# VHH binders against E3 ubiquitin-protein ligase RKP (RKP), part 1

Every score and structure here is a prediction.

Target 1, 188 residues: E3 ubiquitin-protein ligase RKP (RKP), of Arabidopsis thaliana (Mouse-ear cress) (q9siz8r82to269)
Amino acid sequence: KLHGDLDVSVSQREGISVVHHGVGPPIVGLEEFSICGDIRIVKPPLVLESLALFSSARANACIWKGKWMYEVALETSGIQQLGWATLACPFTDQKGVGDADDSYAFDGRRVSKWNKEAEPYGQSWVAGDVIGCCIDLNCDEIYFYRNGVSLGAAFTGIRKLGPGFGYYPAISLSQGERCELNFGAYPF
Below, numbering starts at 1 at the first letter of every chain, in headers, positions and changes, except where a header shows other numbers; Kabat numbers aren't used for antibody chains.
ipSAE, averaged over its two directions, is called F for ESMFold2-Fast, E for ESMFold2 and O for OpenDDE. V2 adds 0.75 times the mean of E and O to 0.25 times the DockQ between the complexes of E and O.
[cut] marks letters that were taken out.
Atom coordinates printed by the task and the answers are left out, and those that the model quotes come from them; centres of patches stay.

## First folded at step 1 (VHH)

Design c1 (framework vhh_5c3l_4; at its last look DockQ between E and O 0.10; V2 from the best seeds 0.00; counts 0 for: pae E 14.5 > 2, placed apart)
Fold by ESMFold2-Fast, scan of step 1:
Structure c1 (fold): chain B 188 residues (1-188), chain A 121 residues (1-121)
Amino acid sequence: as target 1 above (188 residues)
Amino acid sequence: QVQLQESGGGLVQPGGSLRLSCAASGFTFSSYAMSWVRQAPGKGLEVVSDISSGGGSTTYADSVKGRFTISRDNAKNTLYLQMNSLKPEDTAVYYCAKDEYGWLSDSYDYRGPGTQVTVSS
């Protein structure tokens, strides 16, 4: 599909659509046009740092069916809100993943899950932890894992989306927080 | 190093039956839920049936309910799909799949190479 005046290509697999900007093989990565605040890639490909007080971004992968995951390796232990968001979730200098009804986040610094409002969930995290962010659209559930161990269902009955809409990996980081995103290996 | 190997596909007439098998290795089979997934020509993947790790719970797509039966033998690390009353619309490549979250960058979930089922005269 061609999307307006943007230089994009779309690769699809069952339940996932990946948008790639420019020339090259399709890869799952940070969607640069989604960045609100200031997120820098401090070590390629995906070691990120927030330089603004609060920064948010989405990946370029849209999930609309099936069960999918990505991981976040924490390089710092401060406030990070990790999870899933639709394109309708507003990213501002005060609002990010988990602050709107179409977004879901885990924050291990405050030991909370966010979907508009905070509720206790999970475990306190430390630098060096790997957080698994899992979405199951067969059951309409979101799970988080810490170092391969399930923290239980964070959200059940997540919002069902209409045709053409999906959930994106999404992160929000307070100033100075660093993490590495892992979307798996693209086979080539 | 998950390995899944399907077998039992073939050509069959409408109304016929086939039994698919999936031999699993490289993981603790008895600890994971398993699925049968199919892809018809020109279509996306359809989850046909799921079975819990112990075999106590099963689900079926509406298109196959009452005709297909999923089962497993944890002692043999084998998943089965008994297909009865086959219809031309059941023509597809059938894959067994480990019930696991797919990585976003991978081209597919952990599944086998598939076995072709063709329902035709």
Scores: ipSAE 0.319, ipTM 0.768, lowest interface PAE 1.8, mean pLDDT 85
Fold by OpenDDE, look of step 2:
Structure c1 (fold): chain B 188 residues (1-188), chain A 121 residues (1-121)
Amino acid sequence: as target 1 above (188 residues)
Amino acid sequence: QVQLQESGGGLVQPGGSLRLSCAASGFTFSSYAMSWVRQAPGKGLEVVSDISSGGGSTTYADSVKGRFTISRDNAKNTLYLQMNSLKPEDTAVYYCAKDEYGWLSDSYDYRGPGTQVTVSS
C-alpha cells in the first residue's frame, strides 16, 4: 500500500485523535488492548467474531468535536450493541458499550437503545444490514441508520468532552456474532 | 497510480474569494471520501473540509465554517473548494487528499503537490 507524503506527526484532524502504536500513518482500527472477551478477526482487518459469551472493543479513534460516522455490516443478526463509548466505560464480562455514562449503543436484535438502561428504539435488524453509527457533537446527538435510512435521534444532550476524553467507536458482541466494521474504507 | 493535482490558488485581498479544484486520476474517484487540508507557514497540517464519496455529507473546520464550501463532480473526477470571505489566517498551501479511511480517519494515502493561497492586503 502506497502512502502520500504526509507528516504523520502533524497530521491532526480537528476533533479527533487516532492512537498510533506502530510504524506508518495512523489508521483507524480496533484497539487491541481494549478488547474484553475474545474477538477473532475472521477476515483482516475488521471482520470480527465474538468467541466469548460477551466481547467488547473500541476503536483507536477518540472523537470530541464534530460529526463522525462509521458503519457496521452485520453478518449475523443476534445481540450486538453498537455505538460510542468513552474510556470511562468499563468493558467486563457483563458490561459493554451502552452500559455506562457517556456510553451509547443501538441493539437491533432487541430493538433498543442503551445508555445504562434500555429503551425502545429503531428497527429490528437482519443479517446483511448495514448499521450506521453517527455522533454529532455539534448538536450533541447520536443517530443510527439502517441501510442508509435514519432511525432518528437515539440520544440527545450528550456531553461535550475535551481532547483525549472523547468518544470512541465501540461494539459489544454476544457469542457467535459477526460483523464488519467500516471506518471509511468503503463508501458509506 | 493515484494522482491528485490542485489548482486555483493565488493572491487575494481579505474578503476575496477563490475556488480551488483538484483533478483526480488513477482510482475510482466516486468510491472515496475526499478532503481539503492546508498547511500554513510554521504550522502543522490542518483539515479544512471533508466530503463523502457521494457528496451527500460534508464537514468543515470551525475556522472555515460558513465561508468555505466543499463539493465534487464524480463524473469529472474533480474536487472543489469554494472559499469566500477569505482572511489572512487562511494563507496556506492547500492540498487535495484522498481519504481512504473515511470519516473516522485523519490518515490520507495521497495528496497532491498543493496550491498556494495567500490572503494579504
Scores: ipSAE 0.007, ipTM 0.241, lowest interface PAE 10.4, mean pLDDT 88
Fold by ESMFold2, look of step 2:
Structure c1 (fold): chain B 188 residues (1-188), chain A 121 residues (1-121)
Amino acid sequence: as target 1 above (188 residues)
Amino acid sequence: QVQLQESGGGLVQPGGSLRLSCAASGFTFSSYAMSWVRQAPGKGLEVVSDISSGGGSTTYADSVKGRFTISRDNAKNTLYLQMNSLKPEDTAVYYCAKDEYGWLSDSYDYRGPGTQVTVSS
């Protein structure tokens, strides 16, 4: 029964719940029902383009414990808001990731971090950059990375949440912006 | 080139105290959150406590709340764990860990060799 004990221990450390509605094992991807605006997959599996003036979406992974990171490879370098949101965060044609209390974002076009309001943070980005979006719920901090280099802690003292109502990887894209989401290692 | 070295473990009676230290080098210590993790005999890794890069935010496993205190001294590149009211269930190897890049994997791959804490009468 050692294998069962080890699996339970690893599961407790991940602090993640992943769902999907197809057959087979759940994998982390875009939650179709979360899309506000109009997002097209222009190259499988997860090269996305916003067709509306402002589009937002969440992944199907809910994080409430542990440390997690996903990466966004930028194909364009305009206005995007990359980060983390709860289910309570409203997405509208005017509001996306970072525009409300329950979400946190980095935007390298405007060189700002967003949690309801903007503050200067980070570096300007260019097409081809890889942005790391990290949440550390052991220490209640959010970090961003540009091409593997830390931009420093963006947010501290973020609200700790419980199982089933945690943070999701989330992105917002202005019209015509394209990016590739990477929830695991991917050579670019 | 990241180096972490734990110290301060040992044998102690139930109800006793120990203070663990972790010396860090090879990275900008003050820019990273740090953790103590432990592995009890026959068990997997358990996160004991975490501390933010500036030291302003801490978390604790339920089993150690009120008994253990994490702290850091960014000027000395040192992480600490004060362990009071120790119980036999706290017997484990304790590791100091730096965060890492990775998705759906153990985020504590950058850790020292650990220090043994044994609580018994």
Scores: ipSAE 0.000, ipTM 0.144, lowest interface PAE 14.5, mean pLDDT 80
ESMFold2 (binder alone), look of step 2: mean pLDDT 82; pTM 0.828

Design c10 (framework vhh_5c3l_4)
Fold by ESMFold2-Fast, scan of step 1:
Structure c10 (fold): chain B 188 residues (1-188), chain A 119 residues (1-119)
Amino acid sequence: as target 1 above (188 residues)
Amino acid sequence: QVQLQESGGGLVQPGGSLRLSCAASGFTFSSYDMSWVRQAPGKGLEVVSDISTGGGSTTYADSVKGRFTISRDNAKNTLYLQMNSLKPEDTAVYYCARYDEGLWSHDYRGPGTQVTVSS
């Protein structure tokens, strides 16, 4: 609990801010209010499935300085757009991560990177692959990894944000797609 | 634990009225701005109305101005939405939500209550 009658705790380390309820270590997970469509946790802590035609969500962790990574273990190989988005990124039934200028995504089903427009990037993925999603704000770059092997810099010169703003781990999933999020790569 | 629980939804005819309630617990209700947000089938979330901590300031989406009234009772930890002159376009799941100024967004919402306006 923060002073001033706030019941929500904010745990902050240099470069990352995590909002959680109560006292104790911060827990990085899905920000429920961010969910557009229908994403369910089908196996705790973070095995997710999209039940709507196209669903999007972001984590409750804001990255504003430094180099940070999270991983996505693919349980299915269909369309998933995985990466980073600001709070202002619009999530709709047709638009998700990578469809606005403040969001960046990798999609290994279509072998593409997305920042408003699609460009070829990466490798085809299969169920069982682990995709690493890395943002490096020291260099303003975003990288993706497949099973620990770098796919190279996907985006360079990513948009700089003002004080109080940052990038959130964010995902978009087509209907029936399933993955497991792992935030243990964050030093928190 | 933060909990928000909506009630008062249902099926109404066009031109009808409903009053939604939201029971809040697990936090100091009087210290937070609160909102009503809605989601129509297959659409994104729309913020319908906001109310300040003391109830002295309210805002409304253009789609509901003049028809909906937000209010709160801090002694009862309850948020209200009075909905008049309902239209088919108001059909949605309505959520009670807590506003987080640091996120410029809402950090908690209830499970929602279904409002169906049908002729």
Scores: ipSAE 0.000, ipTM 0.105, lowest interface PAE 19.7, mean pLDDT 81

Design c2 (framework vhh_5c3l_4)
Fold by ESMFold2-Fast, scan of step 1:
Structure c2 (fold): chain B 188 residues (1-188), chain A 121 residues (1-121)
Amino acid sequence: as target 1 above (188 residues)
Amino acid sequence: QVQLQESGGGLVQPGGSLRLSCAASGFTFSDYAMSWVRQAPGKGLEVVSDISSSGSYTTYADSVKGRFTISRDNAKNTLYLQMNSLKPEDTAVYYCARGLEYDWGSTFDYRGPGTQVTVSS
């Protein structure tokens, strides 16, 4: 079973090897140079709040093969766009994760998936929910979970631009929205 | 022009309550997080509470948790601070501020002129 409560045991039970691809740093965290807008670290290292109208950031881990997941614990229920972005995806004061063709996001406040254009997807979220963000580069799919329950495949045929191209966990938050990032589980 | 105007301050006995209001104009109030900031005589600014643009999220300083409640009415462009169980240590000028403070040195882009709260027997 694939759901947001992924760990080594779940991956092994499903016949999926745990392979750490592209993590690199000993501690996966926020890439400070990626921050666009203004993000307050409320509780180090990974409880974050947007101080600007729209803020975006990438993690410091690049995924270029395999199946990977991170989780976002929502402390607020407003507009957040959570998912995956390449290094080339532009972050601006009006554009973030899901607003360009090399980024993919889920937003449970607007019940939408974003890849340059918005389409209905998923469920409304509430503060306290845990959103799983999964990318499967073996199948070229992205899918999301809400409290361990799969919301289905969000995107298929995800964009790849050759050797050295990779996806980073990435988030965009409207002003005052707060979440906690969890990069501890990379189950497949 | 951006304008923030506080009201509701005054003199109150320890254990009493006050409700502060902040009237906002000159910008789209519902697009901005808001904060209450105070300054006691001879001391620096302390962020007391903040609230997200939607009102979905609130934060409180440890000194006021359980006693103060921040809220907003986006239809009326008004920010509120309900202050209960007031202590002499709460004596300060209270400012309404647009935006949030962050720990590595940025501050609010606008604040009001302030309203005096005095807690004294």
Scores: ipSAE 0.000, ipTM 0.119, lowest interface PAE 18.1, mean pLDDT 78

Design c3 (framework vhh_5c3l_4)
Fold by ESMFold2-Fast, scan of step 1:
Structure c3 (fold): chain B 188 residues (1-188), chain A 119 residues (1-119)
Amino acid sequence: as target 1 above (188 residues)
Amino acid sequence: QVQLQESGGGLVQPGGSLRLSCAASGFTFSSYWMSWVRQAPGKGLEVVSDISGSGGSTTYADSVKGRFTISRDNAKNTLYLQMNSLKPEDTAVYYCAKETYDLFGSDYRGPGTQVTVSS
């Protein structure tokens, strides 16, 4: 079962550790045990909808070295906070990605970047947009893209060093918001 | 279109050396981390070494540390792997791979070059 029936393995690739449930090759996907609120997988594997007022989740991949990206295809244009979070970032019914100093998010509905506090960043988004979420631990920077066009460096000096250091793809969605996650199964 | 082509594999005795090369095209070579990945008969893929776009940072699997050296020539769009003190357990197909900046997406790999270490 989801709350204790796990067999865990780690990816062989340097700079990424993937939690794998059971047999077969490790695949990057949503870590269902990380869900706070209510996120429904409306189309497997990765078309998601928030059924709670505010829902958050992490992927099952920990990034601790190198440059990595994932994409979010927006099916709705409301409040979504998209980016990166450590395991220590608290997810609650009012707080998610970007609401703690160990998480970083872009929200194109409010045209803001979030790291504990909001600052203006980026562009307004619309349904059908593809948002790229890039972390570069070689430079300690986070970048966001809209439909393949860079919005510039959102955050610099992001490195947090210590035992168990690492960032996970992470999302927070207000009620009714829907998106599709792409961890590289399709060309960016 | 990303294209990667390995060369330099062959048969060598234990303790010998080989130098692998990978010719890259179809992308801005100096902007991407590159890696060498190998697959021994009947086993999974193992990332052997990687190198940053500038060449300023490298990593190695514990199995090859002190024996293998990764390098690149960005002017020639070429990746190298210098393999010293080869062991029978280094026998594998060696692949050149481009990091796609995606989380576990399909690696762009070349067709591979066979390295056989036998006495």
Scores: ipSAE 0.000, ipTM 0.148, lowest interface PAE 14.7, mean pLDDT 80

Design c4 (framework vhh_5c3l_4)
Fold by ESMFold2-Fast, scan of step 1:
Parts: structure tokens; sequence; C-alpha cells
Structure c4 (fold): chain B 188 residues (1-188), chain A 120 residues (1-120)
């Protein structure tokens, strides 16, 4: 914990920290310095496409307490790994969200959940689906939704280290995959 | 072995700028909030600035707000303090410190410090 309270203008609730560079209300968006590979915003505000074989990025929002959700509207149905990662999770041209023990991902193309290794989870997805990515730090669980329908608990006992340890909305996309991020969702 | 090593201090004229760096090793840097702390001659410790593990939230002492900027590069395990519009009152030894998250010993490790002297 920092000395002093969180800036309430950044978040209505404790447990989220947003990098705020401008004047006015803070906006949750893509953290451009986190990009590994080549991700472009093909349509504002947040329709993204991977131009590299495998690209990864984090949002500029750190969740370290409470229950939070963001949504991903799929514009393509190929390999995408959607979920949550700490800053310690390595992003490379071969590894992204779900490839380290401090990251968690759902991939509806392969119908799998990823935390270092793949296990069956969820449903096959199609272009036009909206995938909800929920983290519940009260219960230490991660859930995914498809078009508002819960796919069940994907991960339990999720890893936490220290008071400053937090999870970021994070995505990994194979070449040509497109999606739109929506950070306005909250399950409560 | 937790190690924190500051660099970038020196003598600077009033109104000048300096950028301090802190190289961290021996722990998962990206998992910890970090602070810059200073001690002026004959005075106690002052927490100058704090930054959350992910860089998503920062705080500043009123004495430096608007002049100093804290940042971090978790890929390089490095903490920075950009100091602009320096004043003689900013003369101090500057320490990089790790936030333990424990209320009774909130800053559990500090580096050896780097001297900043603001004088004509």
Amino acid sequence: as target 1 above (188 residues)
Amino acid sequence: QVQLQESGGGLVQPGGSLRLSCAASGFTFSSYAMSWVRQAPGKGLEVVSDIYSGGGSTTYADSVKGRFTISRDNAKNTLYLQMNSLKPEDTAVYYCARDSGWEYEPLDYRGPGTQVTVSS
C-alpha cells in the first residue's frame, strides 16, 4: 500500500489504478508501452489488430482488489488469448497472456484455458461474440462469459504477491486477429 | 539478496534538472510499489514520491508536486525520478526504497543513496 489514499477521481472503487497523463477524467485504455509484437488501433477507440505473428498488450489499469470485468468483442474467430496478467508476465514473440503462472487466459478458438499449460474450458467462439473477462480478488477466481452467459470458474486460487501486485486486462493475438476492447463493464 | 542502487545525483544550479535512476535486483520488481525518499542536512526523512507496482498511481509530496515526476520501467527493473525546476531546498541525499506493504515497516529496503546538491 502507498502512503495515503488512492485518487478517487481515477476510480469510483478501491482496487483499480489507472495511468493518467491528461487533464480531465482518467480513461482506461491500451498501455502502448506494453505492446510486444505489432498491434494497431484500426478503428478508434479500441478496435485492435495484430500485424505480427503473435502480439500482446496490457491495459493501463491495474486491478489489485475487488471484482472487475472488461469485455472483448471479437471481430475475428482465430487464436486470441484473453484475460489477466501481472507486469511480471513475459511478453515475447512466442509467449503471451496465459503462458506464465502469473497470467490467465481464455482461448475460444482452441476451447482452452491457459495458466502455463492449456486445459479444456469454455465454448468455441465465432466472430461477433462478446467475451467477458472477470477477475474476483475477493474469492481469488477468474471467470469468462460468452455473450453474457457464464462459462463457469476458469481459475481458482489465483496468484497474489505483495501489496503492489496487481492484474491488468491483457490480450494476445495471432496475426490478422481483430477485437474491440471495452473497459466500462463491472459485474456489480 | 535485495539490492537497490541509485545513480544520477550531483551538483546542479537552481532552476536546473536532474534525472535519478534506481537499479533493482534480487526480487520481483514489478510486484512492489516503490518510493523515492530524501533526507536534507539536519532534517528527517521525507517521502518525496510513491508509485504503484504497475505505475497506475503516483503520489507526490506538496514540496515537489508539479516539478518532479516518478516513473518505472518494469522490463528493466528500474525506477526513475525526473527533477525539474530544482530549488536549494531540494538539496538532500535521495534514496530508492521498496514498499513492504507492512504498516509498521512500510519501507523495508533502501539503497545507499545519491547526493543532490542545488547551489550556485
Scores: ipSAE 0.000, ipTM 0.082, lowest interface PAE 19.7, mean pLDDT 80

Design c5 (framework vhh_5c3l_4)
Fold by ESMFold2-Fast, scan of step 1:
Structure c5 (fold): chain B 188 residues (1-188), chain A 122 residues (1-122)
Amino acid sequence: as target 1 above (188 residues)
Amino acid sequence: QVQLQESGGGLVQPGGSLRLSCAASGFTFSNYAMSWVRQAPGKGLEVVSDISSGGDYTTYADSVKGRFTISRDNAKNTLYLQMNSLKPEDTAVYYCAKGYSEDFYPGSMDYRGPGTQVTVSS
């Protein structure tokens, strides 16, 4: 499960759907078929490096109800756009998370939030920081955290999606940038 | 509609020089950062150099520092790359690229031209 389910005494299974490629318990991880650009898994399962000018990927977890968070441990301090995207968000060699209206990103190198357009938000980040990416579908809001400290609401009134659709943890990395994704585990 | 057109590529000997130009139209050139990106045979894209909207800030890839110089003429809507001391490893298609903002960042590249071939060989 996505780490930082802080508002509930027990983790909610309802509100998250995990794609799996066979029998067995589903595990949240990187959806390798979503990768645009060139992402190397430096250390399995989830330490990633971009080898292309601009690379993007989604997790295999679809969030459609409730409040969920994942973390990104920064191994480098350059351009990374971290947040949430639908399946309809285009990933190209020029566009990633936050470059379309159905995606939302925080970039601490540029100290900006992205939803098609950039606006000032957050704090400058450094290598070693842990960035929390939180979506709250009860309030239709997205929040980011730096080393456990809230940076405030980044986006309010996020786009409501129809049945069968949801938001995925999603990241975009400029060339040479490196991070570790932490989605937690599914206890039951 | 955004248009970028590169020129000035060609075949040169190692140690030679080339100057690339990029003619921009369809947007307010002076409001956007610009870059030169390249793709060598069998490799991914590399940002070679970028320049801020006003020309006051420039960045270079480690592979080209001290050899290449990026510049722009906002009155002429033109971006330039002066390439000196060319090496065989500089062989690539070179693209002019427009950013989304006043500073160029790879994650915000908006548009790229069709490219111009640079070949460094004897």
Scores: ipSAE 0.000, ipTM 0.163, lowest interface PAE 15.8, mean pLDDT 81

Design c6 (framework vhh_5c3l_4)
Fold by ESMFold2-Fast, scan of step 1:
Structure c6 (fold): chain B 188 residues (1-188), chain A 122 residues (1-122)
Amino acid sequence: as target 1 above (188 residues)
Amino acid sequence: QVQLQESGGGLVQPGGSLRLSCAASGFTFDDYAMSWVRQAPGKGLEVVSDISGSGGSTTYADSVKGRFTISRDNAKNTLYLQMNSLKPEDTAVYYCARSEWYTGDLYGFDYRGPGTQVTVSS
């Protein structure tokens, strides 16, 4: 879930823009046009499995101000790179979240953080864990949580973006990995 | 006991072709993605190509795209690399590896074979 309560009486907030391509109220979810590789929706709307060797996707929510968090419930314990990326971050069959300087990822299988290069960070994860992915644009920091417990600041001095640009919740999964994304219970 | 054994390397002229094979044993072969990794003299490891457990997805390094083809025969527990239009720059020891994960230019491998030498010279 994104940080803070999603109140059904609030249709939009300063600092977040939601792109909705369907009929009905705006809902934070997976951005279908962002998918690289092959991601199967195992259980609608947001239980996902990678069918390709490496798959990546963004949410339809652009964060450009404030402090925001989403959660990932791990169905498997293998390689998943979870975090934040701009629209300019290249998603290919070999590159995903954390492989370019405008993306940031945590991988608990290898206990590493990614921003172009890997560095040690965090704790090993297991299936059933809930990983919180937090971005704080007031302080230009990214940090992660495991089952509600902070793992500390992963990235400081993250890249400031110009007007019209922002960070998206973004994930990359190796083949066979499964997770459930949680952006909150109510539409914006 | 996981074992990987490469074969098919050798000396070849520029523009020539070679087919590498890797015999796998000690695990359920079709449950794992597999990679070909090479190391040229004085250089680090480069992932050349990988293939999913089913064979349905493949990737290639830019340096070999269009020239090399990875494939597998799950009934025979064998991985292949067809190398066409070989260049002196392809000279390296080629390793068969069982892929655990990968991202960017970094790959995680559980197991790697002893390697087979490929030399491309005039």
Scores: ipSAE 0.000, ipTM 0.162, lowest interface PAE 16.8, mean pLDDT 81

Design c7 (framework vhh_5c3l_4)
Fold by ESMFold2-Fast, scan of step 1:
Structure c7 (fold): chain B 188 residues (1-188), chain A 121 residues (1-121)
Amino acid sequence: as target 1 above (188 residues)
Amino acid sequence: QVQLQESGGGLVQPGGSLRLSCAASGFTFSRYAMSWVRQAPGKGLEVVSDISSGGGSTTYADSVKGRFTISRDNAKNTLYLQMNSLKPEDTAVYYCAKLPYSFRGTYFDYRGPGTQVTVSS
């Protein structure tokens, strides 16, 4: 009586597509099948910790039009690369968000922005900070915020991959780093 | 070219203190975040603490919070670890480590040869 290998629900609105595994309304959360390394949900729904030297994951929401933001509440202040990645961006034990040209990250530990290469950007962060990760596909720009204050445009002319492209909220965490993901009320 | 040299290890009784130092050369020290990592006999590497390039942000493993303090002197290209209230479980080789700009499957891109810390009565 069950359909296929997995019970899946899909919700789509203009600019966002969400895959929800299970029952009830679709919810934006962590895409467990995207995890590279070892990420544990240490406090439901979305307080995460990296148990591997380098771990990466995507959310289950694909942004393909409009302006969207998610937040990361830092429980630790070490190396974390926070931002946006396409489905095609490789997540390996050596590569995460910001390490390929189709991904973009902010790291407030090293005060840098990442798109394949590092450039100085932003401010040092501390545990307790809330980092906003904003993508604006109307302007093809990515912005970051620290505790609600804009750090300015990080990336402009962001890569477009043609029909079917999209960007996912995505994170990479060094060992022991902890954060809480906040996608707002569904959708963001 | 990158050189990291630890010092200050030794034998100390439980409850004692030690201060580790790391002399860095061959790179622009003030531009990079730095870390202390340790390895106990028969165990894997544990990241103990790290510090931002300017020193304004620090992190600590839960095992050492409240007991250890990381600091740096960018004018002297030196990293420090002040270790207080030492426990037998702190016995390990301690390594000074340089953090990369990009995370390429390792927490650090360089580490020093290490300094032995033994906590025993």
Scores: ipSAE 0.000, ipTM 0.184, lowest interface PAE 15.3, mean pLDDT 81

Design c8 (framework vhh_5c3l_4)
Fold by ESMFold2-Fast, scan of step 1:
Structure c8 (fold): chain B 188 residues (1-188), chain A 122 residues (1-122)
Amino acid sequence: as target 1 above (188 residues)
Amino acid sequence: QVQLQESGGGLVQPGGSLRLSCAASGFTFSSYAMSWVRQAPGKGLEVVSDISWSGGRTTYADSVKGRFTISRDNAKNTLYLQMNSLKPEDTAVYYCAKGHLFYTPSKAFDYRGPGTQVTVSS
């Protein structure tokens, strides 16, 4: 089970940068300008549904140092590609998170990990599962969890990025798929 | 109304080949991902293969990788499944499904065809 709250002050979370357009403390959420396709908020703030064939989005949080996690609570069991992407990762109507070298995804519907190419990984998921997405930039590794149980290291030797660049929580949903994003953080 | 009609099933010997077709109508076929799913006697539904709206991306279940090929012809509103090196365990009713609604319980069956029987036996 994942626990944490990324809406606390960024000053207490070195290694993460959060952008918010309003007055008040930065809050981790969906970056609306990142959306490719059509994502509707079913229940504010973060229960989402794809209305387009493939919809992709990033969070407004850039991870550039340290170990960070977020959760995805699945409301449907279909194709969803969940993980991490840079700003340079292309999102199109047929390509999403994990379809380019600078993105990494887990898809429990097809039981695969994606970094440009698919490889077997993980377990089949069902509606109601909570998928944990972890990036560890101290070790350059990405891990996924199903209902708090580790599925093992998915990716090792992930690409190191230059100063000013980082990885964003990122998702791609096929048409009709629904999930809730839950952001969390914990110290080393 | 959305309608999907499969064809091309039949009886084949192990090691044989079949090509399934699915004729689609009632929606903009070229705008949706399509799937082939199957149900063996006494078993649940298994999604065999998916194809993106443009045909640019395909996926396959581990049980059929290297043997089956999904394709589509958007000008003809038709989905295909080429099945090679057939095994007795491939015996199932094969269904054409629109997008990913097939495995959403409330709507899955509304956009699935009636199926075509494939039997692999001597």
Scores: ipSAE 0.000, ipTM 0.116, lowest interface PAE 17.1, mean pLDDT 79

